VH-VL binders against o81304. Designs and how they scored, part 10

Target 1, 187 residues: o81304
Amino acid sequence: CSIFANPAQRAKRKLLELISEEDRGLRTQKDPKKRDEIVNAIESMTVIGRSSITTDDSLSATWRLLWTTEKEQLFIIEKAGLFGTTAGDVLQVIDVNKRILNNVITFPPDGVFFVRSDIDIASPQRVNFRFNSAVLRGKNWELPLPPFGKGWFENVYMDGEIRVAKDIRGDYLIVDRAPYNWTESFV
Short names: E, the ipSAE of ESMFold2; O, the ipSAE of OpenDDE; V2, 0.75 times the mean of E and O plus 0.25 times the DockQ between their complexes.

## First folded at step 2 (VH-VL; framework fv_nezutatug)

Design a3 (at its last look DockQ between E and O 0.09; V2 from the best seeds 0.00; counts 0 for: pae E 10.6 > 2, placed apart)
Fold by OpenDDE, look of step 2:
Structure a3 (fold): chain C 187 residues (1-187), chain A 121 residues (1-121), chain B 107 residues (1-107)
Amino acid sequence: as target 1 above (187 residues)
Amino acid sequence: QVQLQESGPGLVKPSQTLSLTCTVSGYSISSGYYWHWIRQHPGKGLEWIGSIYHSGSTDYNPSLKSLVTISADTSKNQFSLKLSSVTAADTAVYYCAREYYGSGSYLFDYWGQGTTVTVSS
Amino acid sequence: DIQMTQSPSSVSASVGDRVTITCKASQGISDYLAWYQQKPGKAPEPLIYAASSLQSGVPSRFSGSGSGTDFTLTISSLQPEDFATYYCQQYDSYPYTFGQGTKLEIK
């Protein structure tokens, strides 16, 4: 069941409108005013979702990046061309029951960078995570990378379409439910 | 260019289920936006039926909710409408449409040509 | 549900005339209002969004105004191709609702 209702519907539509042409956040890096507008819209969504549970089974999904302020992800997306590739979908794959979270950056057709994490549900909206391993994979090669820390994010809003999150570093994440399920392939 | 095309039977008997499909070309429904069904009874205005997001999330007109099912097949770039227990009141031209959002714009920017469905014994 | 009431239901005018049609919402919808043009046997086409913003490709003789509950569509100088039925639509909240339509006929 969708929660499209005034004022929730207005706030969500405004958020989607604002991020629709921001190239997952790349353009926003050069537009502080736009960033402020988007952040304000996120705060509106935060108020709307304040009493909701966003860490239950409905969190389990393949989430696709729509917009973020996270600099590392944006850097990879922006600079992929320097390495002769192009970033495809950026994903968060969450399985609440298995307590796992994978951060994925695809490089079509065969490239992928993914980070494996364990998660703990800290509250109705907060998820703690710890990185366990990372892998950069090409068509016929694989490079393991060391893990690099832990943190938390709070899902301040979530419905059948999108999720809005704030993390420990003060970054924002807006994702939608991907039209496919991403799974790690093992060689 | 974005194009939408409705397809399905033009004649349905009373109490049966009306089934229509909207095929989208020039844009992937999995990329975003919302996809809607709207109908127009002969000589009358427009009635919103419902919408779907590529995740499968739907919204329905409360007046039709118990009878309407909207679904999407992203692999075929299609979304469908099922209306059960039809009556003569369901005779209409049925349109599928895309709801665009961006640059301050919110509107049905692309429509199908519409398909006529007649409910008759 | 939000009721949208258009006025008039029908209007006769001549080429070159200034034409104004109105749409009233049963409750405040801010500027979440769109206008569409529909010709016989065709699907509606967008004209105005956000109450007063002109859709790309639409002639500048079309304009929209209003906020809250009262809205207006104006054609400054009617052209032959403008004879059609016009609809307002609110997108403030589900269910989306349309006005009854205004048929613009040649005098």
Scores: ipSAE 0.866, ipTM 0.939, lowest interface PAE 0.6, mean pLDDT 95
Fold by ESMFold2, look of step 2:
Structure a3 (fold): chain C 187 residues (1-187), chain A 121 residues (1-121), chain B 107 residues (1-107)
Amino acid sequence: as target 1 above (187 residues)
Amino acid sequence: QVQLQESGPGLVKPSQTLSLTCTVSGYSISSGYYWHWIRQHPGKGLEWIGSIYHSGSTDYNPSLKSLVTISADTSKNQFSLKLSSVTAADTAVYYCAREYYGSGSYLFDYWGQGTTVTVSS
Amino acid sequence: DIQMTQSPSSVSASVGDRVTITCKASQGISDYLAWYQQKPGKAPEPLIYAASSLQSGVPSRFSGSGSGTDFTLTISSLQPEDFATYYCQQYDSYPYTFGQGTKLEIK
């Protein structure tokens, strides 16, 4: 809760400033100089986070998207108007003990698209995942969708506020801990 | 490649304001590093004065806080030190320096040549 | 403020000697410690960061060790160009502070 004037806190502040006006990555897609600056700042976070364990119970949280290069998520966010809505929070909901990860895109007031995944811990910083299923849900309807895919991501930095990750495709993800817990419901 | 150069008066009278400028070449000061002023007293060693990030965020040595202003002009690729109400104790060699934190190193990796400032009447 | 205390204040040595310099912090600083070499009339030059990592271009005869409060710089086989003053610096927290220096002289 207190802020330090040490290298880790200064590098974190720099990264967060760089991404703050990038519309979760939509603006970055068209600005290669800004992308290079952000990637360089991520490499600084990688140095800070070396040898840390980022895959223990502290990984279990509702994580909220701050910035990504992942094109599929950005496409959905950008094209939410085609769905008659606007994308809200974009989340990763992780429970290490249950070995699950849900990728969630919210469409307020009632819409949600989420993808269920199994995860397993591959190393102190690496998580393997496999997509199992997907759901698109509105106010009074729900449409199950089959997804396909697997891969890994590596948390190169994590603290009580943020997590920085890169994945098998070379994409990056920066998230913070949401002030709420997201849960799917049963009908 | 990267070069830092201090400039300013070498002689300042007591109670005046010391004003120094660091001109950076070969690198843009807006590219995400911290830019520092450090001085070296005769026989007393090195003292950190303060830093600036290109956004305008500054940190100062608490012992100098009320007397120090560090500013940057990114369009001129310069950052500056003002130290008010100087005394003979402020006589030193003043360095500007870049602090790098990243995959290549983390320390003051580039220093200016240093400029000697003498405070005397 | 974190006080940095170097020992010894000076050392006289010959080419080929092994030299050790110590630096003690008044409180724990993890591995946030750098070493610098300064020759007369010149700015300090970086040698070591993160207590033990060599700066690019620094000869392998230089090494650093330590964590917490006690740190050591070692020159394994002294060369003529190594006669200089050496400073440690903590960068754990502001204000950044330096040791008082260790002057390495030709015997």
Scores: ipSAE 0.006, ipTM 0.542, lowest interface PAE 11.2, mean pLDDT 85
ESMFold2 (binder alone), look of step 2: mean pLDDT 90; pTM 0.925
ESMFold2, look of step 4: ipSAE 0.006; ipTM 0.522
ESMFold2 (binder alone), look of step 4: mean pLDDT 90; pTM 0.925
OpenDDE, look of step 4: ipSAE 0.387; ipTM 0.808

Design a4 (at its last look DockQ between E and O 0.04; V2 from the best seeds 0.00; counts 0 for: pae E 11.7 > 2, placed apart)
Fold by OpenDDE, look of step 2:
Structure a4 (fold): chain C 187 residues (1-187), chain A 121 residues (1-121), chain B 107 residues (1-107)
Amino acid sequence: as target 1 above (187 residues)
Amino acid sequence: QVQLQESGPGLVKPSQTLSLTCTVSGYSIDSGYYWHWIRQHPGKGLEWIGSIYHSGSTDYNPSLKSLVTISADTSKNQFSLKLSSVTAADTAVYYCAREYYGSGSYLFDYWGQGTTVTVSS
Amino acid sequence: DIQMTQSPSSVSASVGDRVTITCKASQGISSYLAWYQQKPGKAPEPLIYAASSLQSGVPSRFSGSGSGTDFTLTISSLQPEDFATYYCQQYDSYPYTFGQGTKLEIK
């Protein structure tokens, strides 16, 4: 904690504390009150970041899931055990210059589900995306899946460490910058 | 209704430690707001001393940091101030206050009535 | 530290008068500015936050404006209960700092 903390830093701290024990959002699904608290904190961050640009080159990174309300992702994470595996890091890999977005769910050590997308910068905070393909991959096998739709998300707050986003479905996403860079490998 | 009340000795000798407690009612200090100590020297303006978050994180005025300790007791819904090595300059009315926190808006929305502390031999 | 300078230090006015108090920050603080009213023997009470937002329960004759470094508190029509000392406070960064105060006295 810095003696030079400002409202943004304090709001960020509160948000991170709220989500720290929520297991990426799994526990929040059963706790509407906690959800409301987290959403309120996100709204505070939204106000703080209202005039910021969150779609420039600094958006390019491997982002790691800290917390989300996205049911599809949460379902995969929660049910991974039914298939004899465990979900690892959930990632968004963005390259603004190349106009690509990959959504990645890892299943250590060799499994991965990823969706390839194209992106367009719609505004200083909004990113439009279109899914192109999806792949489920194991150690020595690959299963391609058909693409499925398009949408948008808005980065309502972003700094050197985290990004907070709202999407077209009303879901929320909080991610941090992963300590490593994820890249697609080929079998 | 949120209420804050300062308590502690009104007289402290020089070089001793000033200890005050703020008792909060109507709201849990563990619910996520920031809790502050502010003082006002007689006939003077207001000086921020420091704050504590429900998680235990503290921030102090750099001018007082080496002498100030703020702590919280959630079981009693209290937070405390310790100021060591006091001098006459530390004579003041001491206030505890809650900082409103929401939607990017901040202010000290609830204050204690204040407690007078006089440093004298 | 960010220094907050209020002007004037004191002002005499009559009931019904329009009163303006200014606060200047030593550096840009965006809209992270609050105003408080303090009466003798009492704790400060909040009036304005975010430079221009009126605290709940505060009469509409109070208003705040400004951004960056220059801020203003205005009382459109002074009432008897408004005679007090007023303080501005920045919460842009620690340490929080207050103006030296403006004492509003009856003429």
Scores: ipSAE 0.024, ipTM 0.648, lowest interface PAE 3.9, mean pLDDT 92
Fold by ESMFold2, look of step 2:
Structure a4 (fold): chain C 187 residues (1-187), chain A 121 residues (1-121), chain B 107 residues (1-107)
Amino acid sequence: as target 1 above (187 residues)
Amino acid sequence: QVQLQESGPGLVKPSQTLSLTCTVSGYSIDSGYYWHWIRQHPGKGLEWIGSIYHSGSTDYNPSLKSLVTISADTSKNQFSLKLSSVTAADTAVYYCAREYYGSGSYLFDYWGQGTTVTVSS
Amino acid sequence: DIQMTQSPSSVSASVGDRVTITCKASQGISSYLAWYQQKPGKAPEPLIYAASSLQSGVPSRFSGSGSGTDFTLTISSLQPEDFATYYCQQYDSYPYTFGQGTKLEIK
């Protein structure tokens, strides 16, 4: 085989190409053929990533949404115009040592919606989470909301650039490492 | 299974407000789907009126925007249509429908049976 | 608004015939097109989504094709229960719009 026969790099390139024009999943939810293609590519990544440890310290990062099937996130992204803006980066901020996960939706220039969660490592690829609270924050104000729900996700593939996950509801998430670190004090 | 049923007056006088309610059973309207009103004029095709997400976010047909209000009551698992200042042109069969995107089923997968509304003096 | 134009407005056909109905969008809608069947006194019933995918439970004699602006619904062998009015609908953008309908009737 040639040096271009690396299955992991080929599968990763294919996946990233498939999701690149999907508006983080908004276009995909209306196109079942495209959804099937992407899911098949994710299954290839799952096979390649089988047995890898994806829950070590390298999981701690600010992860930026590339693509998802999760309908509540997609609704918020689609309707960002109700806030007078387009949804900015959508983030999953994980700190394994502190056992914290924050799901974040940014609304430039000043808005942010985020959900705080506790996490624990359940297996080499599975993370359990429990939602604790949610916050909607603007330039000079903040609105806290009560917590709800719990679940798990499995990081079926992770490298220095991207992470591919599947959750308890059968939804998929593809993220890359943001070139910055997000914190709750960041506005 | 999911069922939708329209209810409301079948006869409305010109200039009054048409008010219809869709009752949903077998599924909670707060589960993230969009809920729509669609009407069909006598001898004519279908016209989309508008939609609501259970949180209160609405989208309306621009041709009806200033005349239409769609609302939801999640405690009763219902959503409603109000159309103000009706005329004979608003005589139609009114349907409620669910917009869904899932395995083997997309867009308007469930409709109510329809209710006929006549606008006449 | 995206206008949806169906042709023909009516079709007269016999059981066993192959029937083709077309739908044209006034601008590109990719594959965001659905087809519905409506019988008198009933709500529309979904047939096809994403231009070519069958809704669950729809007989395989129904098929759809097309992308962009030109779309086709085909019934490969007409059955007695298929005599109805058929509508196309775009869901690319609001307002969602429907074709004017094609009535399929017994010859």
Scores: ipSAE 0.007, ipTM 0.556, lowest interface PAE 11.7, mean pLDDT 86
ESMFold2 (binder alone), look of step 2: mean pLDDT 90; pTM 0.926

## First folded at step 4 (VH-VL; framework fv_nezutatug)

Design b1 (at its last fold request DockQ between E and O 0.07; V2 from the best seeds 0.00; counts 0 for: pae E 5.8 > 2, placed apart)
Fold by OpenDDE, fold request of step 17:
Structure b1 (fold): chain C 187 residues (1-187), chain A 121 residues (1-121), chain B 107 residues (1-107)
Amino acid sequence: as target 1 above (187 residues)
Amino acid sequence: QVQLQESGPGLVKPSQTLSLTCTVSGYSISSGYYWHWIRQHPGKGLEWIGSIYHSGSTYYNPSLKSLVTISADTSKNQFSLKLSSVTAADTAVYYCAREYYGSGSYLFDYWGQGTTVTVSS
Amino acid sequence: DIQMTQSPSSVSASVGDRVTITCKASQGISDYLAWYQQKPGKAPEPLIYAASSLQSGVPSRFSGSGSGTDFTLTISSLQPEDFATYYCQQYDSYPYTFGQGTKLEIK
């Protein structure tokens, strides 16, 4: 028997297969059946990760959006073309030690929208966050936005590749570890 | 279209380290999927060596784990294989491949043409 | 590790023949099985995924069936370009493993 053969691998592979062609969740908005399948797969992952710690130092990373039900993010991604741009990577940058979380939507090559937050570790899987500020930045301009809101998310599964999270609003987030580190300062 | 190409020395001496590189074009390895090394000994079947995800996560065949290192250079859109302490048993055609997932499918959908590596004194 | 055993190891057939190749897994792998075709001096090419789903561009004369431990690849009417070696591969769990191959030769 292989030590690598486990339900976790099957469940993870199923989830990745389901979300692979969903364009970060945009296509799923029009497909309730597919949404249900993905949510069921997320629930399977939740069970698998139930006793794991997902708020330790390994949470610190640049996480890249694979799939979400968050309407605000999906709206920005979908409507970027109206402003003559296209959404690039959507990121969540976490530094557990500094207690910082930044939500980022890139608009290559020079555009970026990011929200700065403070975080507190509430449990082995839950992270509380508070928004502090937001910035929309172009090549030669910057528009600051006022701080707004707070909430929490729970990382129900996390490994060396992906993280699956549920938030206070009932939305789902699936991200992977980006192959680069995002920083707020751009050259 | 997606293309993979293996490169490296075709001859390696026993006890030395075999080093190969797979160059990917038409798709960024940073975008997703898993990237694999597979080999085929002359007249034999296919043997899975290992895989890598762009996060740096690797998976290895337990039979080769202690001797295998797979790495990725996303800036060059390449991933590499190192096999240490080679013997005649490591003589094979080495393939790199992409493991696709989506549309209900899991499979190695794109392969390199393969590169022959001979272990000989 | 999951062992994959193909049968037969070799088969001789003529153009127009129906050919069936079997693959047996040492343990249940659900439908996490793929079939590949390999011609001499070339890399393997995918034929079937999920045990029975035809890869895009593959002729309809190819079909796959089975689940659990027993799987079959069938060529309904053999064509000249089909003479090659065929491999099954499980992707249920690491390490991925292949059958030993079935060489389909001209009779």
Scores: ipSAE 0.905, ipTM 0.950, lowest interface PAE 0.5, mean pLDDT 95
Fold by ESMFold2, fold request of step 17:
Structure b1 (fold): chain C 187 residues (1-187), chain A 121 residues (1-121), chain B 107 residues (1-107)
Amino acid sequence: as target 1 above (187 residues)
Amino acid sequence: QVQLQESGPGLVKPSQTLSLTCTVSGYSISSGYYWHWIRQHPGKGLEWIGSIYHSGSTYYNPSLKSLVTISADTSKNQFSLKLSSVTAADTAVYYCAREYYGSGSYLFDYWGQGTTVTVSS
Amino acid sequence: DIQMTQSPSSVSASVGDRVTITCKASQGISDYLAWYQQKPGKAPEPLIYAASSLQSGVPSRFSGSGSGTDFTLTISSLQPEDFATYYCQQYDSYPYTFGQGTKLEIK
């Protein structure tokens, strides 16, 4: 135990420890007690982050999934093997200045599913989003898909390493800042 | 307790493919974060080779991109390195390592013991 | 690629001495910097993450400071087990890169 860890660092370590073996949330789906523990740890992070601005340019990054409760995303991750592939990094790519958000699921080596969204800043911690298109792409092909939906998410805690969010549906997201930038490109 | 152990041939001839395996115990690769290969040259220090998430997301040092392949076998709880067309410059100690965020630190928290690979005729 | 430059390359010191090692990044990396200790024949072991945070179990005589491009590792009162080689590493972006190392030897 480090004597020099401040209360915020201890709360962050606790949260990260709780999610570390949850397979991005797949194991949590079947463990209500573990889910409650993680949600309680998120509430601690919410208190720590309450007065911060989490919607400035520091939000612009490639964020990669550590843990989520979102069922549709977890279904895709879990069942990728039935489609002859596996789910690699799962990303949320944000550029606040361009007002763009892309949700991305990678299927290595060349596959990707991504949803383009527009965003606007609703408050110091809240971002509104609207889906505008979706794409399923392989090595030498691309299939555009119609998207529908809008909503919001609130970044209840953010530092240089992680971001903790909740959304309009009551789902939670914990991501870290990837050491690379994902961009849309032709294949 | 998480433990990593490298294995593979210690001597490789020039132009051949170097192949190493990291065996992980005390933690499931399929539940975890990112797994890395790093090498240490006798006179030049440490060089990052690349990383893999168990489902196949891989990232490689650009200096090695066309020569390196990292793969995972979750049924054996192993991940592997292949480096093609080796030269004497690839002589190094090769380490596997875990990048783990859940310990309250964002760094390589567990390393293998290292395996020496010599590229020589 | 972000180049990491350590100074000095070698230090001779006695038990009880204070030692300072510096690390400079070729571009800003915020506080995404780690320090490692490596003893002969062994893998590197983590000491410091986020420029200044001690890894669990690391003695308090080790400390780190800095942000942006300039970073320092300090050992306040050397012990016999501290004679080793020390590396800094940036983890801001791929490729991850290391300093060339600082060898700390018994005088």
Scores: ipSAE 0.204, ipTM 0.728, lowest interface PAE 5.8, mean pLDDT 86
ESMFold2, look of step 4: ipSAE 0.000; ipTM 0.426
ESMFold2 (binder alone), look of step 4: mean pLDDT 90; pTM 0.924
OpenDDE, look of step 4: ipSAE 0.889; ipTM 0.945
ESMFold2, fold request of step 17: ipSAE 0.008, 0.085; ipTM 0.522, 0.685
ESMFold2 (binder alone), fold request of step 17: mean pLDDT 91, 90, 90; pTM 0.926, 0.923, 0.924
OpenDDE, fold request of step 17: ipSAE 0.905, 0.905; ipTM 0.950, 0.950

Design b2 (at its last look DockQ between E and O 0.04; V2 from the best seeds 0.00; counts 0 for: pae E 16.2 > 2, placed apart)
Fold by OpenDDE, look of step 4:
Structure b2 (fold): chain C 187 residues (1-187), chain A 121 residues (1-121), chain B 107 residues (1-107)
Amino acid sequence: as target 1 above (187 residues)
Amino acid sequence: QVQLQESGPGLVKPSQTLSLTCTVSGYSISSGYYWHWIRQHPGKGLEWIGSIYHSGRTNYNPSLKSLVTISADTSKNQFSLKLSSVTAADTAVYYCAREYYGSGSYLFDYWGQGTTVTVSS
Amino acid sequence: DIQMTQSPSSVSASVGDRVTITCKASQGISDYLAWYQQKPGKAPEPLIYAASSLQSGVPSRFSGSGSGTDFTLTISSLQPEDFATYYCQQYDSYPYTFGQGTKLEIK
């Protein structure tokens, strides 16, 4: 007996339950069965959010990674220990009005890797992005890195709490609204 | 380097509650992985008791007759075990351990040295 | 629960010997199997994960194989420090379960 009568609420709950112990996707790597379950749940959310607009002002936020299949991010998270650090929150900071998107991997207390991007709203659900710059920053140092290119992602579901996205590479992203606002700082 | 250390009373009376704490250093328990309690009765094998995820989600061995509670104190970088209504069968060396995972592969990669708990009147 | 059955429960061997320990799961666990070594008075130490992957720092004389229900730990050439008790452990599903252990003793 579920207290959730709304299909959207049920689907969302199921998705969150599935990813709750996957450590942002680390545990799901090379686990096809679990991956499939999560993807299926994402597809259910896709159907639910099919007619929704997910690229309006409500997209502007500091989004915190809950789960992803994106290998580069997962690699950084997984291997951070090799460099004597630990990955903290992984964020995607979007400002629709300013047309910017920053992808951020924090390494508390002072470390951060972030990529600056410009974005264009391509449709009610699709966002095109272009990487402009990347930087690895420590407490008292900054290392600029070469840009990566461009792509797109589609927010297939979004509400006041979470966002579910698919990107051009076929990866999935589930994020929630972070309890804080991340802003770029300078050394 | 990651280190785990068990602490708590080495003697518990029957029907009382066994309480142990695992202190972790070199890694924040709130940062990732699973944190487990495992015990070993004298001269016997290993028995998984339960775990706590870095988010606070717990899993317990359903075969245990006593009530198991695992909790975490992130401010102290500790997680604890409470086992209620203990009997002689709960006499064991208790280990805390970290479960590492990467790319779908899991392993208890770090263990405490273990603490002996004897249940006796 | 998934039962893990090791064989043998004990084995006597000499330095230089090839030693094989088996572990059988009561149901398929894919490659979700780890092997540990425990010496008296010490905590278990990891040897193998994912059935066949060698933990960092573990000598190459240790190897694991198997998938599904049948697994094997092999020590190609036994060294003096290898005399210990070995455990398999499944992490396919909760509750995690261990084999009963195999005590490797010096002949």
Scores: ipSAE 0.021, ipTM 0.643, lowest interface PAE 3.9, mean pLDDT 92
Fold by ESMFold2, look of step 4:
Structure b2 (fold): chain C 187 residues (1-187), chain A 121 residues (1-121), chain B 107 residues (1-107)
Amino acid sequence: as target 1 above (187 residues)
Amino acid sequence: QVQLQESGPGLVKPSQTLSLTCTVSGYSISSGYYWHWIRQHPGKGLEWIGSIYHSGRTNYNPSLKSLVTISADTSKNQFSLKLSSVTAADTAVYYCAREYYGSGSYLFDYWGQGTTVTVSS
Amino acid sequence: DIQMTQSPSSVSASVGDRVTITCKASQGISDYLAWYQQKPGKAPEPLIYAASSLQSGVPSRFSGSGSGTDFTLTISSLQPEDFATYYCQQYDSYPYTFGQGTKLEIK
């Protein structure tokens, strides 16, 4: 039986297989050989995605974390159990026309930590961002937190299902399009 | 409010080491991106010298790499430049600058006022 | 190293004039291009980032355009405070490099 797949589909399947058992990156941060394998697979996606426009309206979505090297997010995910909860979906909610990026970590059933940011399109593949505010919210309480940080990320590959990005600090992010829209009132 | 201020001797003899310090106030150098040294020769354009990340990682202009050392002291919120074996060609105004991305302030958004260094016998 | 070439080296203009300054990179830099304004005795001040985006607090009479290798800074109606030297700078890769500057003087 013959099977045909384009180069993008083959590279994408390999990348998704490599990250599937990495606990969104928690296992990867202690395994430099696995990290190198995933980075090599990201390089293949970068070649496929070169010269594409990734910062038009198609970037607007609720994006759900599949894998990252960003240690701050991984710390929060790892330590959620210490506070008697578990981390749910981790999201980037982007609206290019409104210039909005919200980074969201959910703690079912009622908890959420989110960071509001402004964005600015720097190039066909690069987005600049600045954090405005942060909030930690539970069932019947809310705690505003000081925001921190700014930078850029570059979408090295994007299609109708996934997005692969790197940022100014050299961290990587792999996300898929969530089957729902997150809003600030969603808990 | 973020402020950068260069300090150091304004007159240096040929073959000596130029040593400058940038003191940052209103912002922690460990919170940001790279911190830079840039110089401007009399009547000429700007030349990038190098950069440091607060953890100690440095990048130097290849034309100066064997002569330049940039270091940081996060406890004093300072970063420093040493340029060895100076000549008259190193006479310039020296600036320190913050690399930043966000809030409509990008790349070199804050500069020190500059310090004039003259290399002369 | 990426060489940045500005043209012209100087411009003589009157208040109210439209002024354009160009900057050419020796190789592609996408839109990783900044513009700075420098007045005598002062440090450069940021003006434009990402080739076309205004820094906060910069008057709307300033605008930038271009991508790849060719970039333009435009002042739509020159004001007395705009007489200064202007520099472009690439931030695509190290070493960061600047143009030689364009001095804008009163005619």
Scores: ipSAE 0.005, ipTM 0.468, lowest interface PAE 16.2, mean pLDDT 85
ESMFold2 (binder alone), look of step 4: mean pLDDT 90; pTM 0.928

